# VH-VL binders against q0atu2, part 49

Target 1, 119 residues: q0atu2
Amino acid sequence: MLDKKARIRTSREYRNVFEKGKRLSGRFLIIYYVENALDNNRFGFITNKKIGMAVIRNRIKRQLRAIVREYQGQVKNKHDIVLVARAGIGKSSFEGMEKDYIAIMKKAGLFARNANKID

## First folded at step 18 (VH-VL)

Design de1
Fold by ESMFold2, fold request of step 22:
Structure de1 (fold): chain C 119 residues (1-119), chain A 123 residues (1-123), chain B 108 residues (1-108)
Amino acid sequence: as target 1 above (119 residues)
Amino acid sequence: QVQLVQSGAEVKKPGASVKVSCKASGYTFTEYWMHWAKQAPGQGLEWIGEINPDLGDTNYAQKFQGRVTMTRDTSISTAYMELSRLRSDDTAVYYCARDSGTLFYPTGHFDYWGQGTLVTVSS
Amino acid sequence: QIVLTQSPGTLSLSPGERATLSCRASQSVSSSYLHWYQQKPGQAPRLWIYDASSRATGIPDRFSGSGSGTDFTLTISRLEPEDFATYYCQQYETDPYTFGQGTKLEIK
């Protein structure tokens, strides 16, 4: 589950990912990621007003958190990862976001070598 | 114009709680970190903690951990700081302050401050 | 946590003089994480210098910030009557994001 330990919770931690992270764009998402000094991963989420009204933004946040939680066991540890929703994400389906996430995470090399359900 | 307007002065008994509000206007409340600071009479500034007003995540200075709770209501663009089990050395002016950067690129410097809320703890 | 120690605690000077305010950190702070505020009695603090050396909007050019690592300085080249206030440094290198105890700049 995506508990407090697996979340980026401080402003300074977000700033570090922005400044030092690698950036990779997908259709609906941008991923920023950087190695951390922990034994675990931490995830952050950025959605802004340009995505849509609050109802839309809240739906996107819920869906992205659910996707991250689903695949967190397949992610190589010791990374801080921030998911940034692109403006067009409001028109996506859950499955579309999920596919985009998987593709980006694979391209970033962040999934474990033997990720049998990730393609 | 960006404004942070805090609730009025409060007088409390030792052992009580106080909840200070900070209403934001002139910007998108959920896109900037909010911070709280304490200034006891004749003393300097002391950082209490921060809240991500979009996700609700908080981070407190250890000195206040266990007694402070920061929350927000995004429907009215208002941040809250609650301090429990009040004691005499909690008498201070409490400020809310906005980080000048966005949630993903916070700057760590505070460009807008509330007017301050005096909390007096009287025995 | 990072402790910021400002010196002197009180600086008594006359208008027209040069003021130098020191902020020393207990460990290294990147210049982009060291900021200064001015506060007058009964008022909220105001952002004055950010990123060690950049003036906030509307701050006169007689104010300058400098320093790196553990030693930072706020300089006022020629004091004006409105400059007498308390100045705080603040760090954002690590949480808790601490302030210095302040330097009170008072008129002699």
Scores: ipSAE 0.864, ipTM 0.931, lowest interface PAE 0.5, mean pLDDT 93
Fold by OpenDDE, look of step 18:
Structure de1 (fold): chain C 119 residues (1-119), chain A 123 residues (1-123), chain B 108 residues (1-108)
Amino acid sequence: as target 1 above (119 residues)
Amino acid sequence: QVQLVQSGAEVKKPGASVKVSCKASGYTFTEYWMHWAKQAPGQGLEWIGEINPDLGDTNYAQKFQGRVTMTRDTSISTAYMELSRLRSDDTAVYYCARDSGTLFYPTGHFDYWGQGTLVTVSS
Amino acid sequence: QIVLTQSPGTLSLSPGERATLSCRASQSVSSSYLHWYQQKPGQAPRLWIYDASSRATGIPDRFSGSGSGTDFTLTISRLEPEDFATYYCQQYETDPYTFGQGTKLEIK
């Protein structure tokens, strides 16, 4: 699991990302991102029943956290980023999900210039 | 219909702990923030904290930090608030309340409330 | 934290009269983050006005909310017997999401 410091933990923080953030849609994910006043990034995750049963949703959450953790050190700092799982994600592979994440994050310009493992 | 049903009244000694439950029905439990509020006898409302039922993340008012623990059991759509090291001034009715918005789009106003749980702390 | 101060503490009026309840914030609060609740003795609070001026479901037209910045108002154009209760304002601008101390509207 992500460190508490790396998580969006309050409802108002989620609201702030929605209100002030930019939105990008991928095949399996939608990301909302906004700069924060901190020295670290914070991630939020949104899943709903549309993506599947509780077992599926839990799996997706674990996978998304794993992906975020894997690339965390390559993301530009000082951002709040919320990942919203789309309905089709329940049928996606981990690799497909990861690819979608990388594509969206690249499009958002959130990876550092010296980021590796993203090409 | 949306309902929040809380556990029954509690009588505790100072220094003890109390755990209040709030069972949700009529909606998807994990898609709405749950809040807790305190109301001392004859007094106003006081916000205690909030919990993300999907992820389990919590945010507490500083006044209650270190003594309050909010949890949830998604399998039975139930939220819990535990208050430890009870004092006489913890005597109050405690409410759970649902945010009217979704997890990502919370509104900050509470559209459904539990019936309240009276916690009495006395020696 | 944002402190919400309601006035008056108690408002004594008769049915048919106009009621004006004030909620003042210690700092600016967006209209979307100011809400009102009604509470009667022995009952849980009930959402009454949200986003400063929107009536919750089932709330009569005689109730209205207004205001911006630090000053917000709940108005009841013509009081009905069932309107006598305690009203609380609440802010969602910043945590903790504080309530006002309440205004008790009682029958004169």
Scores: ipSAE 0.927, ipTM 0.960, lowest interface PAE 0.4, mean pLDDT 96
Fold by ESMFold2, last read:
Structure de1 (fold): chain C 119 residues (1-119), chain A 123 residues (1-123), chain B 108 residues (1-108)
Amino acid sequence: as target 1 above (119 residues)
Amino acid sequence: QVQLVQSGAEVKKPGASVKVSCKASGYTFTEYWMHWAKQAPGQGLEWIGEINPDLGDTNYAQKFQGRVTMTRDTSISTAYMELSRLRSDDTAVYYCARDSGTLFYPTGHFDYWGQGTLVTVSS
Amino acid sequence: QIVLTQSPGTLSLSPGERATLSCRASQSVSSSYLHWYQQKPGQAPRLWIYDASSRATGIPDRFSGSGSGTDFTLTISRLEPEDFATYYCQQYETDPYTFGQGTKLEIK
């Protein structure tokens, strides 16, 4: 789904977002985000065994990546963003996760203003 | 009890490839970063790279870039390191090691190590 | 990359003596990112001190770590026979996450 340039790929980078990032909680997701020194955004994903069995966790990962991929063009550049799946996300629909993501990203002010974005 | 069990010793010719395995048990394999390190005979430790075993993302020391590939199979909780175009100075013990922290809060210190895999490269 | 230089390369002492092992970094390293390992011949390294000064589980009180910035030390207040080994420092400030070349602590 996401290009390797748009992924947080190192352990030290994840640690930096955890330590320095702002945190916002939604119904199914928590995001952590911090400005980076790049021209682009990078996304990270945290899903653990408490969410459910491997089949469920793999579905959640795929769906979250798809949601991020769909909206990545509307996200302000220069941010490292980590999505943390909450324990109840396994019961969510794709549309429920998508709505939660949009709400959190709007609250964080991470969608670009007055560009090619919708709404 | 956390345990990392590596594959057995290998003898290879220059130009060949080797793939070392590291099977994890006693913890949730996909929730901790895995690292690999090299120790040539009589020498110190050298960091090779790391893998996120959940997502599969990797990060390698530049010295090994282009010759090393780290992968994993989450169904059997096993990490792999493959080193290609082997040369005599690749003769070493190779270790896997687990970061003691979680994927989102790694600590950078390695609390459990595999027993090591001796790779000997000789003609 | 950050180079860690350990001193001395070899330290020859007798049981009961105090040992001081030095690790110097080419750039500043946060105390949270400086760690020490012990290794005996034929064995994997073992985490010994983490975050510059915290002892790993089961490590005796005679071991202490200290330092900040570019200068870090590992001190063994009273050497026991089992303490003779090679000790490595390691940094996690920036990748590649380098190790020092080691200090071999041997019986005189």
Scores: ipSAE 0.870, ipTM 0.935, lowest interface PAE 0.5, mean pLDDT 93
Fold by OpenDDE, fold request of step 22:
Structure de1 (fold): chain C 119 residues (1-119), chain A 123 residues (1-123), chain B 108 residues (1-108)
Amino acid sequence: as target 1 above (119 residues)
Amino acid sequence: QVQLVQSGAEVKKPGASVKVSCKASGYTFTEYWMHWAKQAPGQGLEWIGEINPDLGDTNYAQKFQGRVTMTRDTSISTAYMELSRLRSDDTAVYYCARDSGTLFYPTGHFDYWGQGTLVTVSS
Amino acid sequence: QIVLTQSPGTLSLSPGERATLSCRASQSVSSSYLHWYQQKPGQAPRLWIYDASSRATGIPDRFSGSGSGTDFTLTISRLEPEDFATYYCQQYETDPYTFGQGTKLEIK
C-alpha cells in the first residue's frame, strides 16, 4: 500500500481534483490530475460496479496501487492524481494495465522524458 | 430505499471504548463517503470524520484524533465508529450520514442519516 | 478550521411570520460548499438547503437560501407550524466540515 502521505484521503481532496484537475482517458484508466501545494504526490483511486464483482474490484485496486507504487519515483512531484478504473479494466492483464498507465501518464506530462517501464 | 440503521444505545464507564455500527442498504455502500457526527444532549452537531468505504481511507477532526477509529465491512455494507478512552463529555447521540455525492463527485452535504445511537458515559 | 456562527441563537415567531436565519463564516466559503439542515427533537437532521440556495427534495418553496462569501441566509417567507425546529448550517470548504451552533426557531 502507498504511504499515508502519498494518498488522497479526504472527500474534499477528491472534489478538488475533479473540479480543478485535467482529465485524460486511456484504454483502461482515466486520470484526473492537478498541481498541489505540497512537496509530494498524492494518489486516489475510483472503482465502481461497472468494472466487475467485488473480487474483481479488489484485484484491480491492488494492481493499480502496485503500479502506482512501482512508478511513483518517476512521476513529477507536486501533483494530486486520481485514477478512475474503466469498465474494460476487469478483463485486462496486469501488463496491459501497466502499459496503459505509463502511456497516459506520459501523455499527461507527469513522467520524466526518460521514464521507462521498469524491467 | 436508502436506509442507514445504527446499533442500539450504549452505556459505558469512563476509560472504556464503544463501537457503533451503521448498516447501509438501498444503495452501493462502497460508492459513497460515510460521515459521522456527534450531538451532545441539548447541543449542536459536530463533525467527527469521514471514511471512504471502498478504500478504507479515513479523515478525522483534530478533536477526535487518537481516540476515534472508523472502519467498514463491505461484505455487509456496514460502517463502524469506535471511540476509546471515553469520558463524560463523550455522552452524546452519534450519527452516521451519507454524502449525497458518489466517490466520483463528493458534494459535502449529507442526504441520508442513521437514526442515531445514544452513548452514555457515566461512573 | 472554519467557524460558522449562526444568529440569532433562538428565534421566537408566530405562524405566518417571516423568518430570517443568518450563518456567518470565519472565512470565505464557496456557495457550493454551504448547506443547511433542519432538526426536530428526537430526530436525525435532514438536509434542507444545499449549495447555499438549492432546496432539497420535498422542501417547500417558502424556504429559500442565499448568500456568498462569509454571509449566508436561510429565509422562511411564511412560517408554518411544522417549520419550528432547529436549523444548522454546514460548510464543506475545508475539513473539518464544521456545523454552525444552530438557530432554534420556536413558536412565540
Scores: ipSAE 0.923, ipTM 0.961, lowest interface PAE 0.4, mean pLDDT 96
Fold by ESMFold2, last read:
Structure de1 (fold): chain C 119 residues (1-119), chain A 123 residues (1-123), chain B 108 residues (1-108)
Amino acid sequence: as target 1 above (119 residues)
Amino acid sequence: QVQLVQSGAEVKKPGASVKVSCKASGYTFTEYWMHWAKQAPGQGLEWIGEINPDLGDTNYAQKFQGRVTMTRDTSISTAYMELSRLRSDDTAVYYCARDSGTLFYPTGHFDYWGQGTLVTVSS
Amino acid sequence: QIVLTQSPGTLSLSPGERATLSCRASQSVSSSYLHWYQQKPGQAPRLWIYDASSRATGIPDRFSGSGSGTDFTLTISRLEPEDFATYYCQQYETDPYTFGQGTKLEIK
């Protein structure tokens, strides 16, 4: 479970990431990310109805939050990061989503310089 | 057609709490931010706060922090606003309103509003 | 908190006249974050102008919005009887997403 400080909680903050953020696509996820003026990171999550039925969408949200929580200590600070679930993520395993997240975050340069320790 | 239908008028005593509901239909409830506003009799509009109905995250105006709680039940597409420790100056019409943009690209303007719920605080 | 001050508080005019309603912000507001609503007694507000100058669906072209920075206006070129109502500006630059106190446009 992500702490309140580590979550993007306002509509205006989501809009800022959309407007100002860089975008990278993976197999199951897209991330948008932008530097913030805080000492910490904040994470947001976007899933929509095209992904599947409510039980599937709730599973995806829970799994994505768990993945982010697991690696949040190794993410470079001062970023607002939004994870957007792509169509087809409902067929992915937890491990598949996790590998996709790690790959995207490495490509974005958002993991610490020791990012290979999380492989 | 998009519609927001609010619960009926309420009369409360000072110190009580009130919970106003806002049932959404005609769109995917969890894909748009929901806002709440207050309008005291003969007065203008005052923004209370917002909720992400998918994740449940909330953001309140500081004036209401500590007294307001916004929740939702996604299974029935319904948002709620609860205001506690009611005072006479909480007498107002309370509106829910939908942001016209999506969760990731909210516009900040409200294209659909509930009909309003009159809350009267009287001893 | 950004304070929006509308003037005049009440504007008394006749059908056929031109109305100009002012909204002044205490801090700069991007045009993309300044919006106007119309409200008649006993009704919910209706989105009227968004992004400072764009008309909401079904709003006639006698309504126009303009302005930038701290000064915004809503203009009605020729008043019709149905235009008499209260108009609010609203900002989305920073939370709390405040409204102006309103301008009541009433028939003379």
Scores: ipSAE 0.875, ipTM 0.941, lowest interface PAE 0.5, mean pLDDT 93

Design de1
Fold by OpenDDE, last read:
Structure de1 (fold): chain C 119 residues (1-119), chain A 123 residues (1-123), chain B 108 residues (1-108)
Amino acid sequence: as target 1 above (119 residues)
Amino acid sequence: QVQLVQSGAEVKKPGASVKVSCKASGYTFTEYWMHWAKQAPGQGLEWIGEINPDLGDTNYAQKFQGRVTMTRDTSISTAYMELSRLRSDDTAVYYCARDSGTLFYPTGHFDYWGQGTLVTVSS
Amino acid sequence: QIVLTQSPGTLSLSPGERATLSCRASQSVSSSYLHWYQQKPGQAPRLWIYDASSRATGIPDRFSGSGSGTDFTLTISRLEPEDFATYYCQQYETDPYTFGQGTKLEIK
């Protein structure tokens, strides 16, 4: 699991991201992102019953957190980012999910210039 | 219909702990933030904290930091609030309340409330 | 934290009269983050007005909410016997999501 410091943990923080942030859609993920006033990034995750049963949702959450952790150091600082799982994600592979994450984050311009694990 | 049913009244000694449950039904438990509030006898409402039932993330008011623990069991759509090191001023009715907005868009107003749980702390 | 101060503490009126309840915030609160609840003795609070001026489901037209910035008002145009209760305002601008101390509307 991500450190508390790296997580969006309050409903108001989620509200802020959805209200003030930009939205981009990938194949399996939708991301909402907005600059924050901190020195670190914070990540949130949204899953619902549309993506599948509890077992599937739990797997997806675990995999998304793993992906976020893997690339966390390459993301531009001072952002709140919420990942929303799309309905089709339940049938995706980890690699497919990772590829989608990288693609959408690139599209958002959220990777640092010196990022070298995304090519 | 949406319904929040809380556990029964509790009588505790100072220094003890109490754990109040809130059973949710009529909606998808993991898709709405759950809040807890305190109301001392004859007093107003006080926000204690909130929990994301899907992820388990919590946010507590500073006043309760270190003594309150909010948890949930998604398999039975139940939220819990545990208050430790009880003292006399913890005597109050405690409410669980659902945020009217989904996790996709929290609203910050509470549309459904539990019936309340009286916790009495006395020697 | 944001402190919400309600006034008056107690309001004594008769059925048919107009009631005006005030909620003042220690700092600016967006209208989308100011809400009102009604509570009767022995019952849980009930959402009454949300987003400063929107009536919750089933709330009569005689109730209205208004205001912006730091000054918000709940108005009852013509009091009915069932309207006598305690009303609380609540803010969602920033945590902790504080409540006002309440205004008790009692029958004269």
Scores: ipSAE 0.930, ipTM 0.962, lowest interface PAE 0.4, mean pLDDT 96
Fold by ESMFold2, look of step 18:
Structure de1 (fold): chain C 119 residues (1-119), chain A 123 residues (1-123), chain B 108 residues (1-108)
Amino acid sequence: as target 1 above (119 residues)
Amino acid sequence: QVQLVQSGAEVKKPGASVKVSCKASGYTFTEYWMHWAKQAPGQGLEWIGEINPDLGDTNYAQKFQGRVTMTRDTSISTAYMELSRLRSDDTAVYYCARDSGTLFYPTGHFDYWGQGTLVTVSS
Amino acid sequence: QIVLTQSPGTLSLSPGERATLSCRASQSVSSSYLHWYQQKPGQAPRLWIYDASSRATGIPDRFSGSGSGTDFTLTISRLEPEDFATYYCQQYETDPYTFGQGTKLEIK
């Protein structure tokens, strides 16, 4: 689970990302991201009932948090980032979600070039 | 129709704790922020804090930090607010209230309120 | 934090009169983050005006909200007996999300 400092935790912070953030879509998820005034990144997660029953939604939330935690050291600092699960994500594998996350984060330019290596 | 039904009135001694419940119905509980507010007798409203019912993240007003804990049980669509180390100026009606917007686009205005729970702290 | 100061504290008027209720913020508040509630004794507050000027569902058009920056008003064009209550402004610009202390609108 992500540390409290690395989570978007307030309603006003979520609204700020929605209103001011850039949006990029992948196969299974959409990210919204905006620069923040902190020294660190913060992550938020949005799922809804359209992706499936509660067991499925809870699995997706756990898997997305695990993916974010795995790669958080490679993300350029000073960003608030919200991951929105797309309706089809319930049929994806963990590996499929992971690849989608990596691709969309690279497309957004959010990975630091030389901070850590990823493929 | 949306309803928020709170637990009944409580009488407590200074130093005790109280836990107020707020049961939601008529909407998807986990898709809207929940807020709590205090109203001392004859006084105005004071925001205590908020909870994301899906993820469980909370945010409290600084004056309540360290004494308030907000939780929820998604299986019964119920939010809770616990206030510890009670003192006489905690005597108040406590309300839960729903943000009218969704988790990602909250509006900050509260379209549905619970009926209120009177907590009396007797010295 | 942002302090909301409402004036007057009590406003004594008769049915048929115009009422003007003021809410002043200690810092600028976007109109999207300034809201009003009505509360009658023994009842929970009710959302009345949101986003500074938009009426909540079912609120009569004799109620209007206006203002920007630090100065906001709630106006009732012709008071009806059911309009006598306490009105609170509330901001969502920054946490803690504060309320004004209220204006009690009472029958003269």
Scores: ipSAE 0.838, ipTM 0.923, lowest interface PAE 0.6, mean pLDDT 93

